# Ledger of designs, part 114: miniprotein binders against q56419

Target 1, 326 residues: q56419
Amino acid sequence: MEGRTLEEVQEEVFKRHGVLVPKKELEDLAKALEEAGLLLTEKVEARLKEEEEKLKRERPMRLAGLSYPEGEREARAFLEAFRASYPGEGEEARVLLMPHLEPSRVPEVYGAALAALEKTPPPERIYLVGVAHRPLKEKAAALPVPFQTPFGPALPDLPALQALDALLPFELFNTPLAFREEHSLELPLFFLKGRFPEARVLPLLVARRSPELGEALKVVLRDFPGLLVLAVDLSHVGPRFGDTPLTRTLAEEARRRDLGFLERLAEGEPEAALAFLGANPTRIDGVEVVASLLPLLRERKGKVLAHRLDLEAPTLSAVGAGTLVL
Key: E = the ipSAE of ESMFold2; O = the ipSAE of OpenDDE; V2 = 0.75 times the mean of E and O plus 0.25 times the DockQ between their complexes.

## First folded at step 9 (miniprotein)

Design i37 (at its last look DockQ between E and O 0.01; V2 from the best seeds 0.00; counts 0 for: pae O 7.5 > 1.5, placed apart)
Fold by ESMFold2, look of step 10:
Structure i37 (fold): chain B 326 residues (1-326), chain A 108 residues (1-108)
Amino acid sequence: as target 1 above (326 residues)
Amino acid sequence: GDLIERLEELAEEVIRYLKEHGEEELAREIEEQIKDIIEALKSGDTESAIEILTELAETIARVLHRLGAPEELVQKVAILIYDVARALGMSREQIYEIAKRFARAIER
């Protein structure tokens, strides 16, 4: 009964069906529909609150048995197989850029990340910065709870997270539901927890660039040193992402933009890396994270260890992934 | 409006753990410090409440570390201290320092 009077509804029913429905019957129906809708709203709200309450205590595995093994022994073998897929030598990382794409699609890219972790002293904590795939209430968010893994829970670094929240002009602990299915944290975390079982984690998501986040993290990292991980993918091209079908020309352009972006980051020039992309025509999803973290990336030189533009032949689409140490 | 309630919850969690581990005298000392915070608040002396909370946070962290407290308790206490600090209206810099001192004490 969207903006109509009951008399108007009654008249229309009579016009269409030749039946005059008493006004009281229409009133009763409208009240019943409103009451039923109110009950459904209350039930949906209760379910959402229940899910949020669960996420305020822990974040369970969502991809065990799908993207990585559920059992600890099998998970350790999985890590070693991925390391073996990258024949190269790693380098120590103060900052690590790694993908969050399905691991089986880019095994040597994750293997390169593992090679870097081999050369990296175990940190007290890991600043894990992913890309929000669901809307956040703010530009960035954290979920300060244990994240379950096959290697045990990855415990949050609550004091560091609280120090970070204190410095931000918005509440950092927002939007718990956005973390429920967020693979950009879960997939990298599997590899990180497997190599650094004692490190605590700051699980962070960026939805939109936040200069404030980078400035605050620069302060926090000084007093709470740790490993900074940018868990981001690169180009996204093809029909799955709103483009025409992938052509050799589009794939070459995507590869060129991925590598040019990574190489400029490796030179300690994150502003130049962003400028190189312009309007970001191949939709590198690492851009918002990099743009947020400029103070942490400036003048930090390093090396690109691996890159793949992974082709999805049936969808004529592709996604880029890379490993960069700084 | 629940600042005192959060202070009492913090006290209850820490005191219960200390008593379970035979630290009756330390439990009484911490209870007294929380009472001092509440008394300072009632007298409108927020600055004293902030100073006492800051020292208390570090003290609690050191004690929990010494006793090998389970991580779940350490996390719950960190949350309560943070919530109390915010409810007291502590500045960003003050809250940052409390978190830093807590972290240093838990790690040592």
Scores: ipSAE 0.637, ipTM 0.875, lowest interface PAE 1.6, mean pLDDT 90
Fold by OpenDDE base, look of step 10:
Structure i37 (fold): chain B 326 residues (1-326), chain A 108 residues (1-108)
Amino acid sequence: as target 1 above (326 residues)
Amino acid sequence: GDLIERLEELAEEVIRYLKEHGEEELAREIEEQIKDIIEALKSGDTESAIEILTELAETIARVLHRLGAPEELVQKVAILIYDVARALGMSREQIYEIAKRFARAIER
């Protein structure tokens, strides 16, 4: 029972949340949580400001040593193991839909993405479109700074980002703090940077459907060609998401919706994919991203390489993940 | 009075956020759990109140993390849970366990 020491929990809370819980006695911890609760407001504001200032220069790794290895050698072995988890061959991708779920939950789905990347000529740039789990000031945002990875920094394509900003009716460079902990970018970026170390990146988040984003990207992609990556999960079902515990019926419905969504995308019918979901009762995560990128997905035929509905046993909940190439 | 007010504040913050993100069913469930805590407190069943709060704290943390709630909101909610836990007369060890569970729930 290697119980994480109070120190390890403090370090983890500090590293993750930037709250230094003083190492003093458990008594001081409660008092420090009290004092930190009140002090957390002013210190949190000051710290959020400091973090925002840091995000003007770079986006550090937040999941290194947790979701993937921090060291480059270990990270390469990690990539190889994930690739090995998918027994199939990939196809060349112009558009890649891949998950952003914790990699250990769906290794073969990430393996399928890696298989597709093996068949894809190295792009000059990657348009990485994730899901904003945190609120954005606008419908979409970008962070025009290097993202740290075990393979070195993923450098932004500033000219392409500026071209995109110029075509949008809102400021693209908004809500930098939303990127600080956003895993929908960090996790797929690990795999992408590992395979395409020289590619520039456009890290984009979508909070709400933005048809303007898709139209703007269509124009930008003409002058700044690259790989489009949709980093999205699929169904979210069970108690964690407001449902009853996972049943066979609920799992079958989630799978039906996931596959029906992906298959319609693979046929080049993104509007039909959205229409098929209706009110989205199984909470497919990627809906707002797909709805934003319709102009780029229309009439593109492709293939579903992998799908999994992964059970989180402690919560009797499940999340769908898929890999699609277009 | 102060404890109920803090529970109501906790409910309001969490329920508002959940409703804004289309999680109406979960918002209702959390509202019901908070009502159950209040009822337990009114009946003098502090032990049940602590048990429900402990589970609820973890649930709220997981949901807020999943929905990618702003760190400010997660922190505000954590503080409110702490205030409620203190007001319930929970031991420092019990509060620490809640905090640990909360932290784990917002872990990936």
Scores: ipSAE 0.021, ipTM 0.237, lowest interface PAE 7.5, mean pLDDT 85
Fold by ESMFold2-Fast, scan of step 9:
Structure i37 (fold): chain B 326 residues (1-326), chain A 108 residues (1-108)
Amino acid sequence: as target 1 above (326 residues)
Amino acid sequence: GDLIERLEELAEEVIRYLKEHGEEELAREIEEQIKDIIEALKSGDTESAIEILTELAETIARVLHRLGAPEELVQKVAILIYDVARALGMSREQIYEIAKRFARAIER
């Protein structure tokens, strides 16, 4: 009963059933409901603690059979179909920006990422930085367990994660439950594991700007070399995201904003990329990731391989997706 | 108590695997080094315990890698070493160095 007064409950019962319930009886019922609510909360907390304990051992697939095939053979065919959707050649990546949007909506963008991975030497480890879609106890978090994929488990790089934890002013392994359902890691990881089956991973989530994360990662990447992957979506426009309904003009503006942002990153000017977004930087997914990783992006030139603004006609909304190699 | 328990868990996991793979002498050496860490801690010589752990971590990683140990065991050993290092009150820089040496030893 959120927000209901005893008087309102009494009136509702009288209107529906013609019975006037004594106030004391409603007070007794309210206490019983509050007590039942506390018991339900206690059971929910116990269940969450149990799920958290399971996440200390492994992170299971959540989107298998929905966003990608569950079986390895079918997953391989799916991955090759995405590569085939991109007609261009890739470029070698030391830093890769790729989306975490539903892959079937932007196949050529994921195809461009796969093309870049084909030109990239197999890394010892992948620093996979996604966006937290659930609250974190700190500005960033990691989960140091195997992540299941159709290609086998993506194993954590425990020494590199521990080295990173040692450099941070907060506990890195702070919110396991945030990783239970997190597509910004799971969807890019499917493609990364398919192409680099032996690479260990550092699954990282950013919720808020963390300059200390970028500073620590710069040190860790020097001693633990690997591929840095920023798994971020671009413009979010339309009513679904609190904006006016998408028009051709607004879609063109979003596309120009996305490309202007990516092109400035490609010039090694991440501060200029953030400034280019002006007063509405939060309308691009991953701004907090880029702002956190400034030390890793400065003076690193590259190329935008693909961009698409995916239109969702029923909601008159769109999400931008791009592939950038640095 | 917990720190010594973690050191004993580390010893048990590593020594069992080494003995099962014909590395009897190395298993004995590692067991002795872990006992040396425990003895140093009981005598209040935390500095010696830290020094021995740092060298031991790299040695364990290198040997498990050489023998092709299952990834599950390598992961478990890395966790135990990290837990021990934190329990010892090692500095951020010292923990970082252990992690770096361990990673280099298991590099592909």
Scores: ipSAE 0.711, ipTM 0.888, lowest interface PAE 1.4, mean pLDDT 88
ESMFold2 (binder alone), look of step 10: mean pLDDT 82; pTM 0.796

Design i38
Fold by ESMFold2-Fast, scan of step 9:
Structure i38 (fold): chain B 326 residues (1-326), chain A 108 residues (1-108)
Amino acid sequence: as target 1 above (326 residues)
Amino acid sequence: GDLIERLEELAEEVIRYLKEHGEEELAREIEEQIKDIIEALKSGDTESAIEILTELAETIARVLHRLGAPEELVQKVAILIYDVARALGMSWEQIYEIAKRFARAIER
């Protein structure tokens, strides 16, 4: 639906009607309504085309004033408060796994990521790989424009993006509208830009497993070295995600699954990490990202700095978040 | 474990924390409410058990928040309460009402 995320629609339905509709069912309903012509009018199509054209120039902030402060001074204080929430020291990262969950829910986890960034030399560029929450025309996409932040625009690394595009069997810049509302890039980028204001970015979304993306990135990273960031959340459990209300057993299962996944990645065994996960009701949204980036993760050892399963009591749901350095 | 075992685990976690923080009288009150739930269940009075659990959940959340309890303890206690509610056969709407009261009392 225009101007709303599926999670926001799901939460609104729950608040007004006491019904938790699985995200998949809301997606299927929206598609059915669109096919019936109820969601698409000439005016809606015109607005979407106008928004797509605007995205050729820049990607504006969507979550400023909601998930992080709008003003630069306030944003800086916010970022430093998150760093202070983590009592440990970081470790240098060549690859950083961090969440894209609402930061206020897991401040220590974002603090651990900031601690790792403090120990990391400033990169010339950041390969920021998030999860597509909207359909992409291809398995992956990028948007080669400045992304606005309270710390100024995060500028795209155009030479590196073009080198990546040239190596892929599909057009990399294929779905601009998917980037209009994408918290898996916007929220990590807030922290990354605050810490590395001079770094250029490659904002990448993965919708489905793309081994060709991982192979291409391995080549591009050799010629354009930088920090690789996997912006992924871990377990999603409970009614908000189409599951039963959270129980002690489900929470224990989710924590065990998250930590088992992260520890195997830290051992340089990403295939073992994927094999460990299993099936629902617990799901990790980073699976397709990790599966796409296997060539970049194999034999790269590191450390889990933080993990938390955050309980969302009103919905009897929980989302896992972690910080891993490789 | 069975429902009574889960209620005993809930009692142990909450009462231990309260006693460690000098809330002897409140610990006694909560212990009695949990015993009332257990006795209601033994007598087959599930309706009374549900009513007492719903009120107890809000009281526990408010007290833990007032004492500045660690987030790990608050999460563990909340999960135990939901686990008990589920085992009691409470509807999803009833469990959600407990969750809302718990969340409001914690102010998280």
Scores: ipSAE 0.005, ipTM 0.334, lowest interface PAE 10.1, mean pLDDT 84

Design i39
Fold by ESMFold2-Fast, scan of step 9:
Structure i39 (fold): chain B 326 residues (1-326), chain A 108 residues (1-108)
Amino acid sequence: as target 1 above (326 residues)
Amino acid sequence: GDLIERLEELAEEVIRYLKEHGEEELAREIEEQIKDIIEALKSGDTESAIEILTELAETIARVLHRLGAPEELVQKVAILIYDVARALGMSPRQIYEIAKRFARAIER
C-alpha cells in the first residue's frame, strides 16, 4: 500500500474525475496486482534456475565489449597496450598478486602483472583466487566449467578441483550463481588466458577466511603444480565505501597501508602483513584471501613491481591496486 | 538411484566411444567392470565397488588419452567418476588418489 489505503484511492479518484469506484473493484485490482507480483516472482525464480543450469556447462563473458574487447585480434592488441604501459622488467612468479579493479583505471599495474607472466614459464594450471562480491553458501567456492574469453575458453582443471574438493570439510562447488557476474575472476582471467592460452584454471572465490582452503591447496599444489594467482584489490577509501571524503592524509594512509602490506608479503611474512593492517581501516579486500592462504605464502620472498592508488574524483574515493611476485 | 544412473551414464559414454574407435574388447571389459560395481553395490559390498572403481578410473583415463579423446568427453568422464566416488562414500584420501591417478594418465 505505499502509504495509501483503498478508501483514500477511491476518494482521490472521485475528487479528480467525479467517478466513484466501488471498493470491491479496487480490492479486485489490488489482488490482481498481488497475483501478478507472484507470477513475476515465479518467472524470476525460473530464470535463475535456467541460468544455474547453464552455469553447469560454461561461464559466459559478462564484461566483453565493456572492460575488454570481444574480438580475439582486438583483445590481443588491448593486452599488448597494457604491457607497454609498464616500463619495467618482470620477474618470474610462483605466486602472483594482481588486481581485479577495472583495468583502464590502473594500466601500469596490469602491465606489471603481464611483465611477470612473460618471465614465468607456462604453467600446466593456474590457481586463480578471487574475492566473492556476492554471498557464498560456504567460506569459499569454485565453478568447474569452461570460462569463456576472447582467446577461447579457459578450461577447468577438473582433477585438481576434485582433489581440492575431496580435502575440504565443505562442498567446494556450492554456489554456481555467485560466478555469473564476478569481475575478480573474469578480469584477471582475461590477462592470464591471453598470456597462457594452454593453461587449465581453478577458478576459486573466497568470501571469508578459510584456513582449511590454504591447507588443502598446499597439498594439491604439491601434486598438481601450477601458478597461484591472488586476484585482490587493496585499500578502498572514501564515501563510496562508507568513509569520509578523500583527503591527502587519508590517501597517504591508504598508500602506506597498501605498500606495508605488500612489502611484508614480499618478505615472506604474511602474518606480519595481516598484523600490520590491524582492523583493516582502509578496507584491503585481500585480507581474507591472504589469511586463507597463509601456508602458501610463508617464507616466500619476492618483489612489489607496481602500486597505484586510483582516484575517483567525482565520489572523492579511491581504490588501491598492486602487483607482487613471490 | 543417482549413483547407479551415474555408473550407467559412465558406461554409455565410454563404451560408445571405444566401440566407435574399434576397441570392442576394451568396451566389453569396461562394461563388465561397471556391471561388477553395480552388482557389488546391490549386494552391499561397497569395499569391492571402491576397489573396482579405483582401477577402472585410471584404465579409462589411459585409454581415452591413447585414443586422443575430445576434451569434452574426458571432462564428462572425470565428473562422472568423481560423482560416483563421492556417492560411494569414499574417504577424502581415496578420492584424492583417484583424481591424481586420472590427471597423470591424461597428461601424457
Scores: ipSAE 0.585, ipTM 0.854, lowest interface PAE 1.9, mean pLDDT 89

Design i40
Fold by ESMFold2-Fast, scan of step 9:
Structure i40 (fold): chain B 326 residues (1-326), chain A 108 residues (1-108)
Amino acid sequence: as target 1 above (326 residues)
Amino acid sequence: GDLIERLEELAEEVIRYLKEHGEEELAREIEEQIKDIIEALKSGDTESAIEILTELAETIARVLHRLGAPEELVQKVAILIYDVARALGMSPLQIYEIAKRFARAIER
């Protein structure tokens, strides 16, 4: 009811249209809406159960034909165009921070990530850590199934995922449905699979800081070495994110916050990076990921390859994106 | 406002570069196309602007490559073209097509 009582609705209709809607008709309408809501709930529940069953076998593409091309040849050309958008050479990465923003908005930032991957020896596995955009039953989750891409399925590293699950105080495979529509994994995975087609993946989502995840990953990475990828966006500013309209001053503050955060990570000081953001309020969605992975980021020095604050002019809003190698 | 200001500044840099390298007629054509795009951004007439931007992106890339322009200038142009495409409300697939044409032009 839009937060209004039936009596208030009846009064407003009378005031505006001079018609008194009988209370019985309003009651019948409310009952019909409630019954429709129950039917929608039943249909939604059945659909979600079907999707959950599908996710036990594989994770299909959701953004193919929208954020990247569906066909392999077209997808390869798309990847090459993004690499061409970055003029520099990459640096070898043991840890890569890259965005999960719509790629077309920051092609040079994804290009920088591709440049780093060109300098990186092919890993046997990729620990891909994204941000949960839907609730998880626990602080973190994984989905141990093939993820479809235009370059073929990205296969799960089952032994490494099982080792990780065994070390955690909660069930790792706790929320399959959260992976049904998750761009923070799908968009980076497109680029990672295109560059490293033979690598297995550990697709991980963080909803809330989980120090136990970082400690467990530290142990698992020793036994199952691989590339760690943090798929995180930086500052979110402006009305689209519940903030004031973007001004030149606010944009410069956001850029300063992003770069200050990344530079501290590049010095191997992730606690200092988090403290910097705590002193400078922001909506960086990567905070929970970095806070969870502290043991893996300490004392690793590296380089910021790219940074962009992307302006969404129609909404006077912006999202920061960056590429960092450690 | 900021995007239009960046467009005007980079347009001046590109036009100056073209004139310094003997492409005075092309510089005039590009200047007019950029003005048309700026007007479309201000007025919300996106359909014509999208067509102009698509052709302009390929033409600028090809000419800058032919003239051996500094990589930094080519990059600034590529970044602004994509920013303008997004501001015009172009879909990811339309932006991909512009990126693809731009990349092919600078490779030739």
Scores: ipSAE 0.000, ipTM 0.125, lowest interface PAE 21.7, mean pLDDT 81

Design i41
Fold by ESMFold2-Fast, scan of step 9:
Structure i41 (fold): chain B 326 residues (1-326), chain A 108 residues (1-108)
Amino acid sequence: as target 1 above (326 residues)
Amino acid sequence: GDLIERLEELAEEVIRYLKEHGEEELAREIEEQIKDIIEALKSGDTESAIEILTELAETIARVLHRLGAPEELVQKVAILIYDVARALGMSPWQIYEIAKRFARAIER
């Protein structure tokens, strides 16, 4: 520490706050702040280590009482209200694409997903693939623990997860902390567990394109058949996402890109769906998931049940959401 | 209120220091990022502020270390980054990554 630097700090404090702080007190303060900064870092590290250890046993609810009801009875009524928001019977799904956006923003889209689940035979297991909103050590990750829901714990399919891990060139269980606060898994899981209470789950996160994940999943699904769920949101447009404010033209473009993407997936043409977005992408977070799962999506024909572009008026931004059955 | 006032005061000090050491372009860039964080804090738009703060923390730590900035200034910046991260409701993982990257940059 330079004496001149302390004199500059003294002068600045005096000019702005009218207080003259003695040099000794400034030196003591600087030392205390340095020690506090180091202690804060150590405390944060200790807390994260403890949270990581807890995640080795179970994954607690984070959005109960916020995005969905905490109590089982209220949660059941909530599901029925969302189902009622979609006027239709749905279609059987072997692959389901559904959103992870706040459910209250797009109730008809979640209602369409519920309609599809209603027509789908109860699977023994669900491959739930979400999008990592926090860094992963590898391109993808999973957490092999029970996930708490208002309908009871969603149990992991340990044999299927181990089979998947064995086929990958990286450790599948690589970033437990990424699962502590992950709405792309928690929100779809609420609906899936409500409909299929006996199904085991493979909770998977994709951060970057992993062709090896798709190839491995194709093998594992043959030996451990189940429902594949892609929990992805569509276009992200406007200032909240680094764009210019939303205009009618930009909203129309986002809707067209969402629908063009979903329709090509429905034709069993996932490469065509990705190519369609190539020139002017509206930040569809499903791109990395679809690119990873190509072997599972090729030649599977299906139907787009619902699509909405949800406007956030205060930020002049919008997020697309859709339900697709394959 | 208090946190925003602390941000404005420290921002002026940091920007002045950068300009005095020939980092005019970086000073302008940092000034714009801090302004965006302040606006997000005032409006409650935490998502944009979190993205900006995550990128800013490593950059400013690296630059201050490269320029041999006074330890007192570096510590003021570190403490304020942690306070802003908490105010923005950042997850423990996000705060840990920022804290770790900042600590490594100032030690190097």
Scores: ipSAE 0.000, ipTM 0.117, lowest interface PAE 19.6, mean pLDDT 82

Design i42
Fold by ESMFold2-Fast, scan of step 9:
Structure i42 (fold): chain B 326 residues (1-326), chain A 108 residues (1-108)
Amino acid sequence: as target 1 above (326 residues)
Amino acid sequence: GDLIERLEELAEEVIRYLKEHGEEELAREIEEQIKDIIEALKSGDTESAIEILTELAETIARVLHRLGAPEELVQKVAILIYDVARALGMSPDQIYEIAKRFARAIER
């Protein structure tokens, strides 16, 4: 009813259809709808609680058989095909920026990330920072459980995660359900686990800029050194993202903003990268991650290995993707 | 309550693992320390529980590393230690120190 009285509903039906519905029938219907809504809410709450309990033990694969193969042998061949898609050599990474969109859409970009990982000594742990696609109770969150992959479980670095939690002004493990379906962690993790099967992970999500996260991570990385991975996509343009239909001019603007952002990060100037975007009119989702991690990105010079603006012709939309080594 | 039950269950798993790998003396030492933590928790002596937990965390990490214990056991132990630390009201700095000491021991 959305705030309408039964008398108002009865009057409206009479005016439109010339039929007077008895108040008792309307009352009975309203009660039945309310009971159905309460039962549906109870079932939804019970299901969410069950899913949250499962997430206390492990994070299962959600995109296996869809975005990457479920079997280990097939997954290995799939990963090697992406590496082969990038003709260049990698550079050693201390910080890696890589995408999290559907890999098959930007194989050369993921290939460039794999090339960089080939030149990188195996880390003890990976700080994997993705973008929250669902609300978090705090500005950032982590999930301290094994993440399943076709290459075996990516094990959490519990001591490092606990050290990080202790330094933050909020509960780090605050929104387990946000991790149930989170491609910004799952897709990069597939490639990272395939390359570094022994590395532990800190799966981190950023919803809004958190300078305190960057300051805490700077301290933790000193005591728990590892590879920092920013799993972010770049420009999001077109109707699929609440924008006008993609034009050549808008596509060129998106490419210009993507590359300008990455190039300033490569110069060790993350504040300049953020300033270059201004109001972020092409919706680079990496902005909140970069803004959170400023202390870890300053004065680190590197190289942009790959960039692509992936065009979705049916939706007249596009998503930017890039690989940056620092 | 539940936390004490988890400590007792973990004690059984860790002690059994140590005995199966010829560490009977260390198993007795760790069993005694866990019992001391449980007794301190039951009596409300939080300060003693914190001191014992800190020593226990490093000792367990070192022995699990030395014996090449399975990752699942190491994870269970770490989770329990940090949960106990939080339940005891340890400060962020104290928890951070336990985490660093545990990590250094298992990585070595």
Scores: ipSAE 0.071, ipTM 0.631, lowest interface PAE 7.0, mean pLDDT 87

Design i43
Fold by ESMFold2-Fast, scan of step 9:
Structure i43 (fold): chain B 326 residues (1-326), chain A 108 residues (1-108)
Amino acid sequence: as target 1 above (326 residues)
Amino acid sequence: GDLIERLEELAEEVIRYLKEHGEEELAREIEEQIKDIIEALKSGDTESAIEILTELAETIARVLHRLGAPEELVQKVAILIYDVARALGMSPEQLYEIAKRFARAIER
């Protein structure tokens, strides 16, 4: 009824159904709908406050039974199947770039990440940096609570998180609700917890480039050494992402852009990787993460272990995924 | 080892900013407190040095917030305070306490 007078609504009903609805009944209906909308809004707000309170204690699994198995035995078999999907050997990682795309879509890419973790000494802590898919109050955020997994809770590294918070010009623990449904942390964490069950975690989200986050992390990593994980997807192409329908030529261009970006990171040249993307327009969520973490990526050489462009035939779209060790 | 150098760098950054904003009296007060920390350290009194540093961090945070200091300066000062606290042998728990006092004072 928004944008129409009650008289216009009354006339339209009469024309279509031959029924003259009294103006008072339409007014009462409009009030009832507005009141129902208000009650629904109050219920939604109450639910969000309840979820926010729960997130002060723990972060529950959201994708168990959907993207990975709920049970520990089934989860371990699932993880080993992904490792088996990658025929190569890993390399030791101090920095690992891995995807957060649905794992079943790119099993070899996750398998490559598992291969790298196999060659990496168990870290005391993991700095897990994902991409915010919901607005944050600040450029970045963290949630200092246990994250549930089929392998048990991934415990937060409170001293390291607090040191990080102290070195930032904004409050790090600023948007708990952004972590309620965040696959860029949950999906990589499943694999990381399966391989390093005793490692503590710093779950971090980047919404916009934050050079101050990189500067603070450089200091914190000196005193609290650990594995840095960039959980990012690569090219997003096709109508699902506001682009033209995917063709073989566009898919090949996306593969070249992804690999060009990853290879420049592997050469220890993150500024060159960002410049390469600027010259080759694309939608890569990881650009904001890389731009934030420049001090941690410079002069660190490594290797691209895997890359795949996952094709979504129904939408004529694709998402790039890769595994990079630095 | 490099603790006194970090304290001197902290003094230089904060005092320069305060003087540039007409806070000569407050700059002098902070300079004297930093000298007190250095004297405590030279006398082997690490406990007093930690206590004075904790109070100083809170004072610096409030002043920088009141003056609307640039985020880059606030972060640089926070890093210097963290480096001094770490060099003093503060535990992760103590580092958290000094860090949180600094962050809360900036907001207030």
Scores: ipSAE 0.013, ipTM 0.525, lowest interface PAE 7.9, mean pLDDT 86

